# VHH binders against Toll-like receptor 5 (TLR5), part 17

Target 1, 146 residues: Toll-like receptor 5 (TLR5), of Homo sapiens (Human) (o60602r691to836)
Amino acid sequence: YKYDAYLCFSSKDFTWVQNALLKHLDTQYSDQNRFNLCFEERDFVPGENRIANIQDAIWNSRKIVCLVSRHFLRDGWCLEAFSYAQGRCLSDLNSALIMVVVGSLSQYQLMKHQSIRGFVQKQQYLRWPEDLQDVGWFLHKLSQQI
Key: E = the ipSAE of ESMFold2; O = the ipSAE of OpenDDE; V2 = 0.75 times the mean of E and O plus 0.25 times the DockQ between their complexes.

## First folded at step 13 (VHH; framework vhh_8cml_1)

Design R1 (from P5 with D59Y A64V; at its last look DockQ between E and O 0.96; V2 from the best seeds 0.84)
Fold by ESMFold2, look of step 13:
Structure R1 (fold): chain B 146 residues (1-146), chain A 122 residues (1-122)
Amino acid sequence: as target 1 above (146 residues)
Amino acid sequence: EVQLVESGGGLVQPGGSLRLSCAASGFTFSDYYMGWFRQAPGQEREFVALISWSGGSTYYSDSVKGRFTISRDNAKNTVYLQMNSLKPEDTGVYFCAAVEYIYDATQEYDYWGQGTQVTVSS
């Protein structure tokens, strides 16, 4: 695979994703980091069809990490990418899709969205911690799943 | 329109106490982390305290730990800062702030109040 993981998130969350994840995980942000990550703002081909870029990112990445915030759930492209990544997981014996819930989204709120409902019902997701003191351990846990 | 309105500031002797309040409107209060920051004249704004959206987790700067207590009442859309054992170095304008997605207590927050003056005479 070209990338260790594709990070799928709403463009409205980019500043948060950069500071919370990319600076700690991606090798282009620091040579002390572990992963070669893919994300739209840096790695998508300019002028290429957006769905084609998403499909290429999903197939060229060993893992897909969907950062499910309220912005994510209001972005049809993010939800379509989630659904497409699920299709790859069904075609692949290894579970490639990692769902991370960000913010105060309740189980009830998550269940309203058909695209993610299967993961939500099975509780197949991580939560970005409510307690800021747990962020270090969360990053370690996420790194182990990537 | 989002509003954060601080109250409870004033002049207090060293060793005294004050309770600050911040009333929030214009957003879903229970979805947001709430924080207090302060700024002394000629200095940059500094982090004081943070409380998670449910109230289940708190975080304090080392300079106020053990003396200040942050709390919130989601039914009243209000966050509080109980300040005990006040020192002259606690003097400054205290700002209430809100952020939905957190990674660091000292990050830039989404919304800010106007500030309330706290003065501790030495």
Scores: ipSAE 0.716, ipTM 0.844, lowest interface PAE 1.1, mean pLDDT 91
Fold by OpenDDE, look of step 13:
Structure R1 (fold): chain B 146 residues (1-146), chain A 122 residues (1-122)
Amino acid sequence: as target 1 above (146 residues)
Amino acid sequence: EVQLVESGGGLVQPGGSLRLSCAASGFTFSDYYMGWFRQAPGQEREFVALISWSGGSTYYSDSVKGRFTISRDNAKNTVYLQMNSLKPEDTGVYFCAAVEYIYDATQEYDYWGQGTQVTVSS
């Protein structure tokens, strides 16, 4: 695989994702980091079909990490990417999709979205910690899954 | 329109207490972290306290730990800052801020109040 993980998130969350995750995980942000990540803002080919970019990112990455926020749930492209990621997982022996819920979204609220309902019901997913003191621990845990 | 309106500031003697309130409107209050910041004259704005959307988690700057308590009432869309054992160095404009999810207490926040003046002086 070209990438350790495709990081899928709403463009509205970019600043948060950059500071919360990319700075700590992506090797291009720091040589101390461990992962070669793929994400739209940096790695998608300009002028190429967006779906093609998403599919390429999914298939060229060992893992897919979806940061499911309220913005994510309102973004049709994110939901589409999630669906494609699930499709890939059906063909793979390994669960390549890591779902991370960000914010106060409840299980009930997540289940309102058909695109992720099945996943939420059948698979375990991660939650970004409510307690700020647990962020370091969470990043470590996420790293172990990537 | 999103609004954060602080109140409860004023003049107090060293060792005294104040309780600040921040009334929120225009967004789903219960989905947001609420924080307090302060800015002394000639100084940069600094983090004071943070409370999660549920109220289950709180975080304080070292300078106010044990003296200040942040709390919230989601039914009233209000966050509070109980300030005890006030010191002159606590003087400044106190700001209420809101953010949906956090990675650091000093991160950028989505919404800010106009602030309320707190003066601790003998």
Scores: ipSAE 0.886, ipTM 0.929, lowest interface PAE 0.5, mean pLDDT 96
ESMFold2 (binder alone), look of step 13: mean pLDDT 85; pTM 0.855

Design R2 (from P5 with G35A; at its last look DockQ between E and O 0.95; V2 from the best seeds 0.84)
Fold by OpenDDE, look of step 13:
Structure R2 (fold): chain B 146 residues (1-146), chain A 122 residues (1-122)
Amino acid sequence: as target 1 above (146 residues)
Amino acid sequence: EVQLVESGGGLVQPGGSLRLSCAASGFTFSDYYMAWFRQAPGQEREFVALISWSGGSTDYSDSAKGRFTISRDNAKNTVYLQMNSLKPEDTGVYFCAAVEYIYDATQEYDYWGQGTQVTVSS
């Protein structure tokens, strides 16, 4: 695979994602980081079809990490990417999709979305910690899954 | 329109107490972290306290620990800062801030109040 993980998130969450995750995980942000990540703002090919970019990112990455926020749920492209990621997982022996819930979203709220309902019901997913003191622990846990 | 309106500030003697309130409107209050910041004259704005959307998690600056308590009432869309054992160095404008999810207490926040003046002086 070209990438260790495709990080899928709403563009509205970019600043948060950059500071919370990319700075700690992506090798282009720091030589001390471990992962070569793919994300839209940096790695998608300008002028190409967005779906094509998403599919390429999914298939060229060992894992897919979806940061499911309220913004994510409002973004049809994110939901589409999630669906494609699930499609890929059907062909894999192991699930390549890591779902991370960000914010106060309840399981009930998540289940309102058909594209992620099945995943939430059948698969384990991660939650960004509510307590700041657990952020380091969480990043470690996420790293182990990537 | 999003609004954060602070109140409860005033003049107090050293060792005294104040309770600040921040009334929120225009967004889903219960989905947001709420924080208090303060800015002393000639100083940069600094973090004071943070409370999670559920109220289950709180964080404080070193100067605030043991003296200040942040709390919230989601039914009233209000966050509070109980300040005890106040010192002259606590003097400043106190601001209420809101953000939906957080990675660092001093990160950028989405919404800010106009602030309320707290003066601790003998």
Scores: ipSAE 0.884, ipTM 0.929, lowest interface PAE 0.5, mean pLDDT 96
Fold by ESMFold2, look of step 13:
Structure R2 (fold): chain B 146 residues (1-146), chain A 122 residues (1-122)
Amino acid sequence: as target 1 above (146 residues)
Amino acid sequence: EVQLVESGGGLVQPGGSLRLSCAASGFTFSDYYMAWFRQAPGQEREFVALISWSGGSTDYSDSAKGRFTISRDNAKNTVYLQMNSLKPEDTGVYFCAAVEYIYDATQEYDYWGQGTQVTVSS
């Protein structure tokens, strides 16, 4: 695979993603970081078909990490990417797609969204911690999943 | 229309106490982290205290620990800062701030109040 993981997130969340995840995980942010990541703002070809870029990212990445915030759930491109990534994950393990819930979204609120309902029902997701003191432990846990 | 309105500031002697309030409207208060910052003239804004959206976790600057307590009442859409043992160096404008997605207590916040003046002087 060209990338260890494709990070799928709403463009409205980019500043959060950069500071919370990319600076700690992506090798282009620091040579001490562990993963070669793909994300739209850096790695997509400008002006090319967006869905084609998303599909290429999903096929060329060992893992797909979807950062599910309220912005993500309001973004048709993000939901399309989630659905497409599920199609690539044909095994019962579903290990290629990692769902991370960000913010105060409850399981009941998540269940309203058909695209992610399968993952929510099976409790196949991680949750960004409410307590900032737990962020280091979360990053370690996410790194083990990737 | 989002509004954060601070109140409770004033002039107090060293060693005294004040309780600040911040009333919020225009967004779903229980989805947001709330924080207090302060700023003395000519200085950068400084983090004071943070409380999570449920109230289940808090974080304090070193200068606030043991003297200040942040709390929230989600039924009233209000966050509070109880300030005890006040010192002249606590003087400044205190701002209420709100953010939905957190990574660091000193990050950029989504919404800010206009501030309330706290002056600790004899």
Scores: ipSAE 0.712, ipTM 0.839, lowest interface PAE 1.0, mean pLDDT 91
ESMFold2 (binder alone), look of step 13: mean pLDDT 85; pTM 0.856

Design R3 (from P5 with W53Y; at its last look DockQ between E and O 0.96; V2 from the best seeds 0.83)
Fold by OpenDDE, look of step 13:
Structure R3 (fold): chain B 146 residues (1-146), chain A 122 residues (1-122)
Amino acid sequence: as target 1 above (146 residues)
Amino acid sequence: EVQLVESGGGLVQPGGSLRLSCAASGFTFSDYYMGWFRQAPGQEREFVALISYSGGSTDYSDSAKGRFTISRDNAKNTVYLQMNSLKPEDTGVYFCAAVEYIYDATQEYDYWGQGTQVTVSS
């Protein structure tokens, strides 16, 4: 695979994602980091079809990490990417999709979205910790899954 | 329109107490972390306290620990800062802030109040 993981998130969450995750995980942000990540703002080909970019990112990455926030749920592209990621997992007969819930979203709220409902019912997903003291632990846990 | 309105500030003697309130409107209060910041004259704004969605998690600056208590009432869309054992160094404008999710207490926040003046002086 070209990438260790495709990081899928709403563009509205970019600043948070950059500070919370990319700075700690992506090798281009620091030589001390471990993962070569793919994300839209940096790695998508300008002028190319967005779906093509998403699909390429999914298939060229060992893992797919979806950061599911309220913004994510409101973004049709994110939901579509999530569906494609699930499709890949089904094809590969493995669990390449890592779902991370960000914010105060309840399981009930997540299940309102058809694209995510099946996943939350059958698969385990991660939640960004509510306590800041647990952020380091969470990043470690996420790293182990990537 | 999003609004954060602070109140409860004033003049107090060293060793005294104040309770600040911040009334929120225009957004789903229970979906946001709430924080308190302060800015002394000629100084940069600094973090004071933070409370999570349900109030299950709190964080404080070193100067605030043991003296200040942050709490919230989601039914009233209000966050509070109980300040005890106040010192002259606590003087400044105190701001209420809101952010949907957090990675660091001193990160950028989505919404800010106009602030309330707290003056600790003998």
Scores: ipSAE 0.870, ipTM 0.920, lowest interface PAE 0.5, mean pLDDT 96
Fold by ESMFold2, look of step 13:
Structure R3 (fold): chain B 146 residues (1-146), chain A 122 residues (1-122)
Amino acid sequence: as target 1 above (146 residues)
Amino acid sequence: EVQLVESGGGLVQPGGSLRLSCAASGFTFSDYYMGWFRQAPGQEREFVALISYSGGSTDYSDSAKGRFTISRDNAKNTVYLQMNSLKPEDTGVYFCAAVEYIYDATQEYDYWGQGTQVTVSS
């Protein structure tokens, strides 16, 4: 695989993703970091169809990490990417797709979205910690799943 | 038209107490972490306290810990800062701030109030 993981998130969340995740995980942000990550703002081919870039990222990445915020759920491209990642035929989708919930999204609010309902019902997701003292533990746990 | 409006500031003697309030409008209050910052004349804005969406988690600066308590009432769209054992070095303008997605207590916040003056002087 070209990438250890594709990080799928709404462009409205980029600043948060950069500071919360990329600076701690991506080798281009620090040589002390572990992973070669893919994300739209750096790695998508300019001028190419957006869905084609998303599909290429999904197929060229060992893992797919979907950062599910309120913005993610309002972005049709993000929801399509989630659905497409679930359909990748040569992988154990349960182990390849990592769902991370970010923000004040309740189980009830998440269950309203058909695309993610299977993961939500099985509670097959991580949640960004409410207590900042738990952020280090969360990053370690996420790193183990990648 | 997001607004954060602080109130409750004033002049107090050292050792006194004040309770600050911040009324929020124009956004879904329960979807945001709320924080208090302060700024003395000629100094940089300084983190004071942070409270999570439902109030289940709080953080304080070293100077605030043990003396200040942050709380929120989501039904009233209001965050509070109870300040006890006030010292002259607590003097400054206190700002309410809001952020939807958190990674660090001192990060950039999405919205800021205009501030309320707190003066601690003997």
Scores: ipSAE 0.717, ipTM 0.847, lowest interface PAE 1.0, mean pLDDT 91
ESMFold2 (binder alone), look of step 13: mean pLDDT 85; pTM 0.849

Design R4 (from P5 with T106E; at its last look DockQ between E and O 0.95; V2 from the best seeds 0.85)
Fold by ESMFold2, look of step 13:
Structure R4 (fold): chain B 146 residues (1-146), chain A 122 residues (1-122)
Amino acid sequence: as target 1 above (146 residues)
Amino acid sequence: EVQLVESGGGLVQPGGSLRLSCAASGFTFSDYYMGWFRQAPGQEREFVALISWSGGSTDYSDSAKGRFTISRDNAKNTVYLQMNSLKPEDTGVYFCAAVEYIYDAEQEYDYWGQGTQVTVSS
């Protein structure tokens, strides 16, 4: 695989993703970081349609990390990427899709969205910690799953 | 229109107490972290206290720990800062701030109030 993980997130969340995750995980942000990541703002091919770029990112990445915020759930492309990544997981028989919930979204609110309902019912997701003192632990746990 | 309106500032003597309030409107208050910052004349704005959207987690600057308490009432869309044992160095304009997605207590917040003056006379 070209990438250790594709980070799928709403463009409205880019600043948060950069500061919370990319600066700590992506090797292009620091040579002390561990992973070769893919994300739209840096790695998508200009001039190609967005669905083609999303499909290529999912195909070329060992893991797909979906950062599920309120913005993610209101973005049809993010939900499409989630569905496509689930399809890849079935074809590979390995779980390549990592779901991370960000913000105040409750189980009840998440269950309203068909695209993610299977993961939510099985509680197959991580949650960005409400307490900032737990961020180091979370980054370690996410790194272990990638 | 988003509004954060601080109140409760004033003049107090060293050792005194003051309770600040910040009334929020124009957004879903219970989805947001709320913070207090302060700025003395000629100084950069500095972090004072942070409370998570549920109220389950708080964070304080070193200067505020043990003296200040942040709290929130989601039914009233209000965040509070109880300031005890006030010192002249606590003097400044206190700002209420809100952010939905957090990674650091001192990050740039989404919304800011206009501030309320706190003066601790020495």
Scores: ipSAE 0.765, ipTM 0.869, lowest interface PAE 0.8, mean pLDDT 91
Fold by OpenDDE, look of step 13:
Structure R4 (fold): chain B 146 residues (1-146), chain A 122 residues (1-122)
Amino acid sequence: as target 1 above (146 residues)
Amino acid sequence: EVQLVESGGGLVQPGGSLRLSCAASGFTFSDYYMGWFRQAPGQEREFVALISWSGGSTDYSDSAKGRFTISRDNAKNTVYLQMNSLKPEDTGVYFCAAVEYIYDAEQEYDYWGQGTQVTVSS
């Protein structure tokens, strides 16, 4: 695979994702980081079809990490990406999709979305910690899953 | 329109107490972290306290620990800052802020109040 993981998130969450995750995980942000990540703002090919970019990112990454926020749920592209990621996982022996819930979203709220309902019901997913003191622990846990 | 309106500030003697309130409107209050910041004259704005959407998690600056308590009432869309054992160094404008999710207590917040003046002086 070209990438260790494709980070799928709403563009509205970019600043948060950059500070919370990319700075700690992506090798282009720091030589101390471990992962070569793919994300739209940096790695998608300008002028190329967005679906093609998403599919390429999914298939060229060992893992897919979807950061499911309220913004994510409101973004049709994110939901489509999630569906494509699930499609890939059906062909893989191991689940390559890591779902991370960000914010106060309840399971009930998540299940309102058909694209992720099945995943939430059948698969384990991660939650960004409510307590800042647990952020380091969470990043470690996420790293182990990537 | 999102609004955060602080109140409860005023003049107090050293060792005294104040309770600040921040009334929120225009967004889903219960989905947001609420924080208090303060800015002394000629100083940069600094973090004071933070509380999660559920109230289950709180964080404080070193200067606030043991003296200040942040709390919230989601039914009233209000966040509070109980300040005890106040010192002259606590003087400044106190701001209420809101953000949906956090990675750092001193990160940028989405919404800010206009602030309320707290003056600790003998």
Scores: ipSAE 0.876, ipTM 0.923, lowest interface PAE 0.5, mean pLDDT 95
ESMFold2 (binder alone), look of step 13: mean pLDDT 85; pTM 0.848
ESMFold2, look of step 19: ipSAE 0.757; ipTM 0.865
ESMFold2 (binder alone), look of step 19: mean pLDDT 84; pTM 0.848
OpenDDE, look of step 19: ipSAE 0.876; ipTM 0.926

Design R5 (from P5 with D104S A105P T106S; at its last look DockQ between E and O 0.96; V2 from the best seeds 0.84)
Fold by ESMFold2, look of step 13:
Structure R5 (fold): chain B 146 residues (1-146), chain A 122 residues (1-122)
Amino acid sequence: as target 1 above (146 residues)
Amino acid sequence: EVQLVESGGGLVQPGGSLRLSCAASGFTFSDYYMGWFRQAPGQEREFVALISWSGGSTDYSDSAKGRFTISRDNAKNTVYLQMNSLKPEDTGVYFCAAVEYIYSPSQEYDYWGQGTQVTVSS
């Protein structure tokens, strides 16, 4: 695979994603980091169809990490990418899709969205910690899943 | 329109106490982390305290630990800062701030109040 993971997130969340995740995970941000990541703002081909870029990112990445915030849930492209990534999975035991819930979203609020309902019902997701002291542990846990 | 309105500032002697309040409107208060910052004249604004959206976790600057307590009441859309054992070094303008998605207590926040003056007399 070209990338260890494709990070799928709403463009409205980019500053948070950069500071919370990319600076700690992506090799282009630091030589101390482990992963060759893909994300829209750096890696999408200008002028190419956005759906084509999303599809290419999903197929060229070993893992797909969807950062599910309120912005993500209000973005039809993000929800479509989630559904498309699910279609790439070949079995229930070998899912390439990692769902990370960010913010104060409850299970009830998440269940309202058909695209992600299967993952939510199975509790097949990680949750960004409410307590910032737990962020280091969370990044380690996420790194193990990538 | 988002508003954060601080109150409770004033003049107090060293060793005294004050309780600051910040009333929030124009956004879903229970979705946001709330923080207090302060700024002395001629100095940069500095982080004081942070409380998570549920109230389940708090963070404090080194200078605030043990003396200040942040709390929130989501039914009243209000965050509080109880300030005990006040010192002249605590003098400054105290700002309430809100952020939905957080990575650091001292990051830039989404919304800011206008501030309330706290003066601790020598």
Scores: ipSAE 0.731, ipTM 0.851, lowest interface PAE 0.9, mean pLDDT 91
Fold by OpenDDE, look of step 13:
Structure R5 (fold): chain B 146 residues (1-146), chain A 122 residues (1-122)
Amino acid sequence: as target 1 above (146 residues)
Amino acid sequence: EVQLVESGGGLVQPGGSLRLSCAASGFTFSDYYMGWFRQAPGQEREFVALISWSGGSTDYSDSAKGRFTISRDNAKNTVYLQMNSLKPEDTGVYFCAAVEYIYSPSQEYDYWGQGTQVTVSS
């Protein structure tokens, strides 16, 4: 694979994602980091079809990490990417999709979205910790799954 | 329209107490972290306290620890800052802020109040 993981998130979450995750995980942000990540703002080909970019990112990455926020749920492209990621997992008979819930979203709220309902019901997903003291632990746990 | 309105500030003697309130409107209060910041004259705005959406997690600056307590009432869309054992160094404008999810206490916040003046002086 070209990438260790495709990081899928709403563009509205970019600042948070950059500071919370990319700075700690992506090798281009620091030589001390472990993962070569793919994300839209940096790695998508300008002028290319967005779906094509998403599919390429999914298939060229060992893992797919979806940061499911309220913004994510309101973004049709994110939901589409999630669906494609699930499709890949079915094809590979592998659990390559890592779902991370960000914010106060409840399971009930998540289940309102058909695209992620099945995943939430059948698969375990991660939650960004409510307590900042647990962020280090979380990042470690996420790293182990990537 | 989103609004954060601080109140409860005023003049107090060293060793005294104040309770600040921040009334929120225009957004889903219970989905947001709420924080208190302060800015002394000629100084940069600094983090004071933070509370998670559920109230289950709190964080404080070193200067605030042991003296200040942040709390919230989601039914009233209000966050509070109980300040005890106040010192002259606590003087400044105190701001209420809101953000949906956090990676750092002093990160960028989505919404800010106009602030309330706290003056600790003998």
Scores: ipSAE 0.866, ipTM 0.921, lowest interface PAE 0.5, mean pLDDT 95
ESMFold2 (binder alone), look of step 13: mean pLDDT 86; pTM 0.869

Design R6 (from P5 with S57N; at its last look DockQ between E and O 0.95; V2 from the best seeds 0.85)
Fold by OpenDDE, look of step 13:
Structure R6 (fold): chain B 146 residues (1-146), chain A 122 residues (1-122)
Amino acid sequence: as target 1 above (146 residues)
Amino acid sequence: EVQLVESGGGLVQPGGSLRLSCAASGFTFSDYYMGWFRQAPGQEREFVALISWSGGNTDYSDSAKGRFTISRDNAKNTVYLQMNSLKPEDTGVYFCAAVEYIYDATQEYDYWGQGTQVTVSS
């Protein structure tokens, strides 16, 4: 695979994702980081079809990490990406999709979305910690899954 | 329109207490972290306290620990800052802020109030 993981998130969350995750995980942000990540703002090919970019990112990444926020749920592209990621996982022996819930979203709220309902019901997913003291622990846990 | 309106500020003697309130409107209050910041004259704005959406988690600056208590009432869309044992160095404009999710207490917040003046002086 070209990438260790494709980070799928709403563009509205970019600043948060950059500070919360990319700075700690992506090797281009720091030589101390471990992962070569793919994300739209940096790695998608300008002028190429967005679906093609998403599919390429999914298939060229060992893992897919979807950061499911309220913004994510409101973004049709994110939901489509999630569906494509699930599709890929059906062909894999192991689940390559890591779902991370960000914010106060309840499971009930998540299940309102058909695209992720099945995943939420059948698969384990991660939650960004409510307590800042647990952020380091969470990043470690996420790293182990990537 | 999102609004954060601070109140409860005023003049108090050293060792005194104040309770600040921040009334929120225009967004789903219970989905947001609420924070208090302050800015002394000629100084940069600094973090004071933070409370999670559920109220289950709080964080304080070193200067605030043991003296200040942040709390919230989601039914009233209000966040509070109980300030005890006030010192002259606590003087400044106190701001209420809101953010949906955080990675750091001092990160950028989505919404800000106009602030309320707190003056601690003998």
Scores: ipSAE 0.883, ipTM 0.927, lowest interface PAE 0.5, mean pLDDT 96
Fold by ESMFold2, look of step 13:
Structure R6 (fold): chain B 146 residues (1-146), chain A 122 residues (1-122)
Amino acid sequence: as target 1 above (146 residues)
Amino acid sequence: EVQLVESGGGLVQPGGSLRLSCAASGFTFSDYYMGWFRQAPGQEREFVALISWSGGNTDYSDSAKGRFTISRDNAKNTVYLQMNSLKPEDTGVYFCAAVEYIYDATQEYDYWGQGTQVTVSS
């Protein structure tokens, strides 16, 4: 695979993603970091069809990490990417799609969204911690799943 | 139109107490972390206290620990800062701030109030 993971998130969340995740995980942010990540703002080809870029990112990445915030859920492209990534993950031996819930979204609120409902019902997601004291442990846990 | 309006500042003697309030409107209050910051004359704004959206988690600067208590009432869209054992070093303008997605207590917040003056002097 070209990338260890494709990070799928709403552009409205980019500053949060950069400071919370990229600075700690992506090798281009620091050579002390572990992963070669893909995200739209850096890695998509300008002028190319957006759906083609998303599909290429999903197929060329070992993992797909969807950062599900309220912004993500209001973004049709993010939801389409989630659905497409699920279609790629057909093997029981490979769990390519990692869902991370960010913000105050409850289980009940998440269940209202058809595109993610299967993951939510089975509680197949991580949650960015409400308590900042837990962030270090969360980053370790996410790194183990990538 | 987002508004954060602080109140409760004033002049107090060393060792005294004040309770600051911040009334919020224009956003879903219960989805946001709320924080208090302060700025002394000629200094940069510094973090004082943070409370999570549910109210279940708090964080404090070293100077605030043990003396200040942050709390919130989501039914009233209000966050509070109880300040006890006040010192002249606590003098400054106190700002209420809100952020939806957090990675660090001292990050840039999404919304800021206009501030309320706290002066600790004999």
Scores: ipSAE 0.740, ipTM 0.857, lowest interface PAE 0.9, mean pLDDT 91
ESMFold2 (binder alone), look of step 13: mean pLDDT 85; pTM 0.848

